# VHH binders against Probable 2-keto-3-deoxyxylonate dehydratase (xacE): the designs that were tried, part 22

Target 1, 289 residues: Probable 2-keto-3-deoxyxylonate dehydratase (xacE), of Haloferax volcanii (d4gp28)
Amino acid sequence: MHYHQLAVSGERRLTASRDSTTYDLTSADADLRTFGDLARVASIARTSVDRLAAELTEDADVVDDAFVDRHATVPVDAEEIWAAGVTYQISEQAREEESSMPDMYFDVYDADRPEVFFKATPSRTVEPGDAIGVRGDSEWDVPEPELGIVLRRGEIVGYTVGNDVSSRSIEGENPLYLPQAKVYDRCCSIGPCVVTPEDVEDPHELEMSMTIERDGEVIYDDATNTSEMVRSCDELVSYFTRHNTVPELAVILTGTSLVPEQPFDLQEGDHVDITIEGIGTLSNSVTTV
Below, E stands for the ipSAE of ESMFold2; O stands for the ipSAE of OpenDDE; V2 stands for 0.75 times the mean of E and O plus 0.25 times the DockQ between their complexes.

## First folded at step 11 (VHH; framework vhh_nb_b201)

Design m4 (from k4 with S30D; at its last look DockQ between E and O 0.80; V2 from the best seeds 0.67)
Fold by ESMFold2, look of step 11:
Structure m4 (fold): chain B 289 residues (1-289), chain A 122 residues (1-122)
Amino acid sequence: as target 1 above (289 residues)
Amino acid sequence: QVQLQESGGGLVQAGGSLRLSCAASGFTFDDYAMAWYRQAPGKEREFVAVITRGGSTYYADSVKGRFTISRDNAKNTVYLQMNSLKPEDTAVYYCAAEGYSPYYSKDAFDYWGQGTQVTVSS
């Protein structure tokens, strides 16, 4: 199923969508208001999230898509969002075409240890429909569309869409500036929903596309497939969780091959849509922070 | 030290009733989900019932309508009322607690009791 977290008049609500019908699960059980609430009970009961949700739908109100879209928030309350880099096959192709890339980038691509880094706190993460940020002191910024792995207690419980907004100029100036290039106000968005693994079948066989509109015109439109990842979701999770006490809920963004080339520069007022097959579309406007 | 102590087990004839209690100490009881699991001889431990900190309850299909989980936060105690008992309910029953913490550590947030034997004779 597809799960959305909503804010309705100051009240948190959780919906589940199956086929073309969406159920307000909180209407059936007022103590289940977030995806994390549902996942906790499912884990304790040693059953799947979807099986628990299906039982609740018997007593739940039905809501329409417009209601969900109007009230959607982040789809999971992840205490930490992490991200991975150098995870797609196209990165090796781009290496051959981009002679200015540091040798350390190619070393990471070939190494046993993947690039996995901290990306965002909840306070830096914006909801679907809200504005992602470009830094006022950055000269070149890009959105980075990524499949997101949703974790509870270090275990995969679902997938979402993420935007790993980045300053290419700050990162390019000095590799040690990566934290400032990646971590700042409004640097990340996730959504629109969490989809459970049962509905995804293979997270490494999903079309991923991005469009960017400026002044009503599409100025970027490209696609890739998660089958081009050279690091598996399980491998990335393994490096996040080993030797590391993890938050109850977390998201790992898994990298991308959709990186707009110069002279593209993300600007205030742009509109970014990221779509991943089987999950949905994450939409954000852009502001300067 | 954190402790979960089950009591109320014993021998009962089929169709009878028992009430299990689990007294908790060493943590803030109100902030935990409380659950019962059971393990029959030769079987894996299975879920029986859970009560969330907000009071919502969920049951395994095999016990729905016969068992009721409840909690008394003033006494730091969770209960399992077991009615219409069947021989297949024979097991060691374990109390468990799971915390609502933003960070997970297996050793620091989840607790188990020692278990109490329930034997249902025909």
Scores: ipSAE 0.735, ipTM 0.913, lowest interface PAE 1.0, mean pLDDT 90
Fold by OpenDDE, look of step 11:
Structure m4 (fold): chain B 289 residues (1-289), chain A 122 residues (1-122)
Amino acid sequence: as target 1 above (289 residues)
Amino acid sequence: QVQLQESGGGLVQAGGSLRLSCAASGFTFDDYAMAWYRQAPGKEREFVAVITRGGSTYYADSVKGRFTISRDNAKNTVYLQMNSLKPEDTAVYYCAAEGYSPYYSKDAFDYWGQGTQVTVSS
């Protein structure tokens, strides 16, 4: 099922969509206000999120999809969002353009250990429809469309769309500046919903596309497939969780292969749409922070 | 120190009833979901029932309609009313607690009691 978190008149609500019908699960059980709530109960009850949700739909109000779209917010309350780099098949040329030290990236690409790094806190994560940020002290910024892995206590409970907005200029200046290139105000967005593994089927066989609009014109339009990932979701989760005290709820962004070519630079006023097959479209405007 | 102490188990005839209690201490009871699990000889531990912080209840299919989970926050106690007991309900019953935790470790998944034996004779 597709799960949305809503903010309605200051109250949080959880919806589940199945067979073109959307149910307000919170109407069936007032204690289920978030995806995390549902996932917790499902875990305790040793059942799947979808099974529990399905049972709740019997007593849930049906809501209009337009209502969901108007009120949808961040689909999961992840305490931490992490991301992975160098996870897709890329050309040597592309790697050289990304950094003044391309050998570092090649080493990671060929290594057992993937690049997994801290990306965002809740305060730095924007909801669908809101503006992602580009750093005012950065000369070159890009959106990074990525598949998001939703984890509860280290277990995959769903998938979402993510945007790992990055300063390429800062990162390129020195790889040690990665935290500054990746972690800043409004640096991340996830949404529009969480889709459970049962409905995603294969996270490594999903079409992904990104469009960027500026002044009403599409200035970027490209697509890829998660099958181009050289790292598995399970592998990334493994390296994220090993020797680590992880949040109850977390998201891992799995890296990107869609990078606008220079001289493209993400600018205030741009609009970014990221679509992943079977999940949906994450839309954000852009602002300078 | 966190403690969950089960009581109320014993021997009962098929069709009979038992009421289990689990007294909790060492944590903020109201902030936790409380659950019952059971483990029969030679079987894996299985979920029986859960009651959320807000009082919502969920049951294993095998006990629906027969078992009722409830909680008394004033007493920091969770209960399991077991009616129409069957021999297949024979097991050690464990109380478990799960609260909100921003961070977790694999070793700190849930709090568990020591269990109480329930035996249902034919």
Scores: ipSAE 0.511, ipTM 0.796, lowest interface PAE 1.2, mean pLDDT 93
ESMFold2 (binder alone), look of step 11: mean pLDDT 85; pTM 0.860

Design m5 (from k4 with A33T; at its last look DockQ between E and O 0.85; V2 from the best seeds 0.75)
Fold by OpenDDE, look of step 11:
Structure m5 (fold): chain B 289 residues (1-289), chain A 122 residues (1-122)
Amino acid sequence: as target 1 above (289 residues)
Amino acid sequence: QVQLQESGGGLVQAGGSLRLSCAASGFTFSDYTMAWYRQAPGKEREFVAVITRGGSTYYADSVKGRFTISRDNAKNTVYLQMNSLKPEDTAVYYCAAEGYSPYYSKDAFDYWGQGTQVTVSS
């Protein structure tokens, strides 16, 4: 099922969509206000999120999809969002363009240990429809469309769309500046919903596309497939969780292969749409922070 | 110190009833989801029932209609009313508590009791 978190008149609600019908699960159980709530109960009950949600639909109000779209917010309350780099098949040329030290990236690409880094806190994560940020002290910024892995206590409970907005200029200046290149105000977005593993089927077989609009014109339009990932979701989760006390709810962004070529630079006023097959479209405007 | 203490177990004939209690201390009880699990000899621990902070309840299929989980926040106690007991209900019953935690330890339900033996004779 597709799960949306809503903010309605100051109240949080959880919806589940199945077979073109959307159910307000919170109407069936007032204690289920977030995806995390549902995932917790499902885990405790040793059942799947979808099975529990399905049972709740019997008593849930049906809501209009337009209503969901108007009120949808961040689909999961992840305490931490992490991301992975160098996870897709890329050309040597592309790697050289990304950094003044391309060998570092090649080493990671070939290594057992993937690049996994801290990306965002809740305060730095924007909801669908809101503006992602580009750094005012950065000369070159890009969106990074990524599959998001939703984890509850280290277990995969769903997938979402993510945008790992990055300063390529800062990162390129020195790889040690990665935290500044990746972690800043409004640096991340996830949404529009969480889809459970049962409905995603294979996270490594999903079409992904990104469009960027500027002044009403599409200036970027490209697509890839998660099958191009050289790291598995399970592998990334493994390295994220090993020797690490992780949040109850977390998201791992799995890296990107869609990077607009220079001289492209993400600018205030741009509009970014990221679509992943079976999940949906994450849309954000862009602002300077 | 956190403590969950089960009581109310014992020997009962098939068709009989028992009421288990789990007294909690050392944490804010009302902030926790409470659950019952059971483990029969030679079997894995299995879910029995859960009650959320707000009082929503969910049950394993094997006990639906027969068992009722409830809680009294004023007494920091969760209960399991077991009716129409069957021999297959024989197990050690454990109380468990799970609260919101921004960070968790990978292998643990937050808190567990020591368990109470329930034996249902034919």
Scores: ipSAE 0.823, ipTM 0.929, lowest interface PAE 0.6, mean pLDDT 94
Fold by ESMFold2, look of step 11:
Structure m5 (fold): chain B 289 residues (1-289), chain A 122 residues (1-122)
Amino acid sequence: as target 1 above (289 residues)
Amino acid sequence: QVQLQESGGGLVQAGGSLRLSCAASGFTFSDYTMAWYRQAPGKEREFVAVITRGGSTYYADSVKGRFTISRDNAKNTVYLQMNSLKPEDTAVYYCAAEGYSPYYSKDAFDYWGQGTQVTVSS
């Protein structure tokens, strides 16, 4: 199923969608207001999230998709969002032309240890439909569309869409500036929903696309597939959880091959749509921070 | 020191009733989701019932309609009322609590009791 977290007149609500019908699960059980609430009960009861939700639908109100879209918030209350870099295959031509790639990229691409880094807190993460940020002191900024792994107590409970907004000029100037390039106000968005693993047969076989509009015109339109990832979701999770006490709820963004090249530069007023097959579309406008 | 102590088990005839209690101390009881599990000899521990902080309840199919979980936050106690008992309900019953933690421990539940024996004779 697809799960959305909503804010409706100051009240949090959880919906579940299956077979073109969306159910307000909170209408059936007022204690289940977030995806984390549902996942906790499912874990205790040793049943799946989807089976528990299905039982609730017998007493739940039905809502339409427009209502969900109007009220959607972040799809999970992740205390930490982490991200991975250098996780997608590069073309044979690009590898042969290694002067077109930074030396550090090849070092990480070929290494045993994946690049996994801290990305965002809740305070730096924006909801679907809200504005992602570009730093006022950065000369070159890009969106980075990524499949997100949703974790509870270090275990995969679902998938989402994420935007790992990057300050490329800051990162490129000095490797020690990576935290400032990645972690700042409005640096991340996740959504629109969490999809459980039962509905995503293989997280490494999903089309991912991005469009960017400026002044009513499409200025970027490209696609890739998660099958191009050279690092598995399980591997990334293992490096996140090993030797590391993790929050109850977290998201790991898994990298991308869809990075607009120069002379593209993300600007205030742009609109970014990221779509992952079987999950949905995460939409954000852009503001300067 | 955190403790969960079950009581109320014993021997009962099929069709009879028992009420289990689990007294909790050493943590803020109202912040915890409480659950009962059971384990028969030679079998895996199985879920019986759960009650959330707000009082919502969920049951295993095998006990639905016969068992009722409840909680009294003023007494830091969770209960399991077991009616229409069957020989198949014979097991050690365990109380468990899962509460707020900002970061995960690899322990699946925060706290477990030591168990109380329930034996249902024909």
Scores: ipSAE 0.604, ipTM 0.864, lowest interface PAE 1.6, mean pLDDT 89
ESMFold2 (binder alone), look of step 11: mean pLDDT 85; pTM 0.863

Design m6 (from k4 with S56T; at its last look DockQ between E and O 0.68; V2 from the best seeds 0.00; counts 0 for: pae O 2.6 > 2)
Fold by ESMFold2, look of step 11:
Structure m6 (fold): chain B 289 residues (1-289), chain A 122 residues (1-122)
Amino acid sequence: as target 1 above (289 residues)
Amino acid sequence: QVQLQESGGGLVQAGGSLRLSCAASGFTFSDYAMAWYRQAPGKEREFVAVITRGGTTYYADSVKGRFTISRDNAKNTVYLQMNSLKPEDTAVYYCAAEGYSPYYSKDAFDYWGQGTQVTVSS
């Protein structure tokens, strides 16, 4: 199923969608208001999130898609969002242009240890439909569309879409500036929903696309497939969780091969749509922070 | 430090009732989800029932309609009312607690009791 977290007149609500029907699970159980609430009960009961949700739908109100879209917030209350880099297969074109790439890039690509880094807190993460940020002291910014792994107590409980908004100029100036290139106000968005593993047959076989619109015109439109990932979701989770106390709820963004090339530069007023097959579309406008 | 102490087990005839209690100390009881599990001889421990901090309850299919979990935060105690008992319910019953801490080392449950025997005769 697809799960949305909503804010309705100051009240948190959780919906589940199956087929073409969306159920307000909170209407069936007033204490199940977030995806984390549902995942906890499922874990304790040694059953799936979807099985638990299906039982609740017998008594749940039905809501339409417009209601969900109007009230959607972040799809999970993750205390930490982490991200991975250098996770997609290098294209034939990129390999032919190898002399223009930093030596460090190829060292990380071939290394046993993947690049996994801290990305965002809740305060830096914007919900679907809200504005992602480009920092005012950056000269070159890009959206980075990524499949997101949703974790509860270090275990995969679902997937989402993420935007790992980045300053390419700050990161490119010095590798030690990576935290400032990645972590700032409005640097991340996740959504629109969490989809459970049962509905995502293989997280490494999903089409991922991005469009960017400026002044009503599409200025970027490209796609890739998660099958191009050379690091598995399980491997990334393993490096996040090993030797590390983790939050109860977390998201790991898994990298991308869709990075707009210069002279493209993400600007205030742009609109970014990221779509992952089987999950949904994460939409954000852009502001300067 | 932390203690979960089950009581109320014993021998009962099929069709009868028992109420199990689990008294908790050494942690803030009202901030925990509480659960019952059971283990029959030679079997793996299986889920029976859970009650969350907010009062949500959920039951294993095998006990739905017959068992009721409840909690009394003032007494730091969780209960399992077991009605219409069957010989298949014979097991050691364990109380467990899971916290709502935002950070944890990877453990499924924070605390376990030592168990109480329930024997249902045919």
Scores: ipSAE 0.724, ipTM 0.907, lowest interface PAE 1.2, mean pLDDT 90
Fold by OpenDDE, look of step 11:
Structure m6 (fold): chain B 289 residues (1-289), chain A 122 residues (1-122)
Amino acid sequence: as target 1 above (289 residues)
Amino acid sequence: QVQLQESGGGLVQAGGSLRLSCAASGFTFSDYAMAWYRQAPGKEREFVAVITRGGTTYYADSVKGRFTISRDNAKNTVYLQMNSLKPEDTAVYYCAAEGYSPYYSKDAFDYWGQGTQVTVSS
């Protein structure tokens, strides 16, 4: 099922969509206000999120999809969002353009250990429809469309769309500046919903596309497939969780292969749409922070 | 200190009834989902029933229609009414509490009681 978190008149609500019908699960159980709530109860009951949700739909109100779209917010309350780099098949040339030290990236690409790094806190994560941020002290910024893995207590409970907005100029200046290149105000967005593994089927066989609009014109339009990933979701989760105290809810962004070519630079006023097959479209405007 | 204390277990004949209680202390009871699990000798611990903070209940298929979970927030107690007991219901029954936890370790569990023995004779 597709799960949306809503903010309605200051109240949080959880919806589940199945067979072209959307249910307000919170109407069936007032304590189920978030995806995390549902996932928790499902885990306790040793059942799947979808099975529990299906049972709740019997007592849930039906809501209009337009209503969901108007009120949808961040689809999961992840205490931490992490991301992975160098996870897609890329050309050597592309790697060289990303950094003044290309050997570092090649080493990671060929290594057992993937690049997994801290990306965002809740306060730095924007909801669908809101503006992602580009750093005012950065000369070169890009969106990074990525598949998001939703984890509850280290277990995959769903997938979402993510945007790992990055300063390429800062990162390129020195790899040690990665935290500043990746972690800043409004640096991340996830949404529009969470889709359970049962409905995604294969996270490594999903079409992904990104469009960027500026002044009403599409200035970027490209697509890839998660099958181009050289790291598996399970592998990334494994390295994320090993020797680590993880949040109850976390998201791992799995890296990107769609990078606008220079001299492209993400600018205030741009609009970014990221679509992943079977999940949906994450839309954000852009602002300078 | 967090404590969950089960009581009410014992020996009962098949077809009989028992009512288990779990008294909770050391945390805000009303903020937690409460659950019952059981473990029979040589078997893995299995889910029996859960009641959410709001009172919604969910049961294992093996106990549906026979067991009822309930809670009294004023008494910080969760109950398991077990009717039509069967020999296969013989197990140690554990009370569990689960709430929001910002961080966890891979092998961490929420709060658990020490368990109470339920034996159903043929």
Scores: ipSAE 0.140, ipTM 0.617, lowest interface PAE 2.6, mean pLDDT 92
ESMFold2 (binder alone), look of step 11: mean pLDDT 85; pTM 0.863

## First folded at step 12 (VHH; framework vhh_nb_b201)

Design n1 (from m1 with Y100H; at its last look DockQ between E and O 0.87; V2 from the best seeds 0.81)
Fold by OpenDDE, look of step 12:
Formats: C-alpha cells, structure tokens, sequence
Structure n1 (fold): chain B 289 residues (1-289), chain A 122 residues (1-122)
C-alpha cells in the first residue's frame, strides 16, 4: 500500500491507498496518526504493516485523492536522514569533475565500505510541495533524485522518494566540507508517500526520472533505473546501523545517477519533480537559504 | 531496575477463564505499549495482544473475541482476560513492554517478564 501522512487543521492523519481507493486509517483508530505509529503496532503484533492496514480499512473512511494531495506532509517522521554517495558510476564521474581530489571517490566506489553520511534533521527536511534550499554562499547547486529507504529500528519498512540537494561548489572545493555541502536549511526533501516492501518488490529495479522547470520551460528531463546502483539497500542499512545507535525512524537516501551537466545550476524559482516507479512524484520549488 | 512480573496463570478446564496480570516497575509505564505473548512447548513465541499508549488494542486472530487486554496506568499493571479457553491456548504467557523513543537499542528497548504458565485441560 501507499501511505501518506497528512496535516489537517493541526492534526496528523495517516492514509493508505489500495486499488485506487484511499482510506483514512486514523478514522479507524485515532491512535494511529503517523506511519511510525502503524509500523510500531505492526512490529509489536508481529505482522506486516500492510496486513494491519488492510484490517483497519474495514472501519476507515474513504477520502478523496485530491484531499490527500492538498494535505500531504513528509511521509515519515524520521529523526535522522542519512544518504549514500558514489553509489552510481555516473556519480563517481560527476565527483571527479567537481573535486580537487577526484581519486578519493574512485576508491570509495570500489571499496567495501560505502560513503554514508548524515544528511538532515527534521527541521532541515522539506515536505512535498514546499521549497528546497540552495545555499546563498554556493555558486553551484544541484538536486539529487534518490530512492529513500525507510527504516524502523534499523529494519526496512518501506521506500520513498528523496532529494539530496547539494552544493557541488562547496564539496568540490574540499571533500572535508561535505557536511557544509550537504547539511543546511531545507537541504532535503522526502515524499510523497511510503510504499511497503511488499508492493515495491525490488528496490533495485525501479525507473526514476527527474524534471526541472525554470520560467515555465523544462530545462532538464532525464531518467535512470535503480538497477544501476552498485550498492544494495541492505548493504547501506548494514553500514548505517553497525556500531551505531540509530533513530527508531530513519531514512537513507541511496545516491543519485541523474546529474545535470554544467553549466546547470539550481536556482531560486526552479521547480523539481522526481518520480520513482511505483512510489510517486516528489515535487518541490527552490529557494535560497 | 526494570521488572515485569506476571501472575494469574494456572490450570483450567476447557471453556474456562483466567485473568493474567503483569506488574511493571522501573520505567514510566504510561509511555509504553504493553503486550502479551505466549510460547507453547516446541513452538515459537507468538503474539497474543497489545495495548498501546493511547489505549487501542490489537489481537492475534486466534484469540479475537475471547481475550481482552487492558491496562491500569495508576497501578502500572497490564491485564489479559482470557475467556473460552482451549487446550491450544496452553503456553507460557509473557508480558512485554515496548517504548517509543527517538532512538533505540535492541538490547534495552524491549522488556520481558519471566512468564506464567497457563494450562488448559480437555
């Protein structure tokens, strides 16, 4: 099923969509307001999220999809969002072009240990429809469309779309500036929903596309497939969780293979749409922070 | 020190009733979901019922309509009322607590009681 979190008149609600029908699960159980709530109960009950949701739909109100779209917020309340880099060959190439030290990215691409880095806190995470940020002190910024892995207690409970907005200029100046290139106001977006593993089936076989519009014109339009990832989701989760106390809810962005070519620079007023097969479209405007 | 202590188990005839209690201490009881699990000889531990912080309850299909889970936060106690008991309900019943925290540890997040034996005779 597809799960949306809604913010309606100050209240949180959880919806589940199945077979072109959307159910307000919170109407069936007022204590289930978030995806995290549902996932928790499912875990305790030793059942799947979808099974539990399916049971709840019997008592749930049906809601209009337009209503969901109007009120959808971040699909999961992740305390931490992390990301992986250099997970696609094209990403390696992109890093080589931007970096003063390109060789270090070659080493990571072929190494046992992946690049996994902290990306965002809740306050830095943007919901669908809101503006992602580009740094005012950055001369070169790009969106990074990525598959998001949703984790509860270190276990995969779903997938979402993510945008790892990045300063290429800051990262390229020095790899040690990675935190500044990646972590800033409105640096990350996730959405529009969470889809459970049962429905995604293979996270490494999903079509992904990104469209960027400026002044009403499409200035970027390309597509890729998650099959080009050289790291598995499980591998990334493993490195994220080992020797680490992780949040109950977390998201890992899996890296990008859609890289706009220079002289492209993400600008205020742009609109970014990222679509992943079977999940949906994450849409954001752009602002300077 | 965290403690969960089950009581109320025993021998009962098929069709009979038992009420289990689990007394909790050492943590903020009201912040936790409380659950019952059971393990029969030679079988894996299985979920029976849960009551979450808000009071909502969920049950295994095998016990729906027969078992009722409830909690008294003032007494730091969770209960399992078991009616219409069947021989297949024979098991050690365990009380468990699961909290909600931004961060978790697999070793410390869930608490378990020692269990109480329930035997249902034919």
Amino acid sequence: as target 1 above (289 residues)
Amino acid sequence: QVQLQESGGGLVQAGGSLRLSCAASGFTFSDYAMAWYRQAPGKEREFVAVIIRGGSTYYADSVKGRFTISRDNAKNTVYLQMNSLKPEDTAVYYCAAEGHSPYYSKDAFDYWGQGTQVTVSS
Scores: ipSAE 0.873, ipTM 0.951, lowest interface PAE 0.5, mean pLDDT 94
Fold by ESMFold2, look of step 12:
Structure n1 (fold): chain B 289 residues (1-289), chain A 122 residues (1-122)
Amino acid sequence: as target 1 above (289 residues)
Amino acid sequence: QVQLQESGGGLVQAGGSLRLSCAASGFTFSDYAMAWYRQAPGKEREFVAVIIRGGSTYYADSVKGRFTISRDNAKNTVYLQMNSLKPEDTAVYYCAAEGHSPYYSKDAFDYWGQGTQVTVSS
């Protein structure tokens, strides 16, 4: 199923969607208000999230998609969002143009250890429909569309869409500036929902696309597939959890090959849509922070 | 420091009832989800019932309609009322608590009792 977390008149609510019908699970059980609540009960009860949700739908109110869209918030209350880099196959043409990539990043493609780094706290993460940020001291910014792995207690419980907004100029100036290039106000968005693994047959076989609109015109439109990832979701999770105390709920963004090249520069007022097959579309406007 | 102590087990004839209690100490009881699991000889521990913060309850299919979980936050105690007992309910019953923590490691932080034997004679 697809799960949304809502804020409705000061109350948190959890919905589940199956077969084009959306159920307000909180209407059936007022103690289940977040995806984390549902996943926790499912874990205790030794059952799947989807089976538990399906039983609740028998007593749940039905809501329409417009209601969900109006009230959607982040789809999971992840205490930490982490991200991976250098995870997608380099095309033969891009490899022939190697002058645009430092030797350090090229070495990571060959290394055992993936690039995995801290990305965001809840306070730096914006909801679907809200504005992602470009930092005012950056000269060149890009959205980075990524498949998100949703974790509970270090185990995969679902997938989502993420935007790993980045300053390419700050990162390009010096690799030691990576934290400042990645971590700042409004630097991340996740959503619109969490989809459980049962509905995602293979997370490494999903089309991912991004469009960017400016002044009502499409100025970027491209697609890739998660099959181009050279690191598996399980491998990335392993490097996040090994030797590390992790939050009960977390998201790992898995990298991308869809990074707009110059002369593109993400600007205030732009509108970014990221779509991943089987999950949904994460939409954000852009503001300067 | 943390302690979960089950009581109320014993021998009962099929069709009978028992009430299990689990007294908790060493943590803020009202913040925890409380659960019962059981383990028959040679089998894996299986879920029986859970009561979460707020009072909502969930049950394994095998016990729905026969067992009732409840909690008394003033006494730091969770209960399992077991009615219409069957020989297949024979097991050691364990009380468990799952903490509400922002962090988790694979070295579990959940608490378990020592268990109480329930034997249902045919």
Scores: ipSAE 0.708, ipTM 0.895, lowest interface PAE 1.1, mean pLDDT 90
ESMFold2 (binder alone), look of step 12: mean pLDDT 84; pTM 0.853

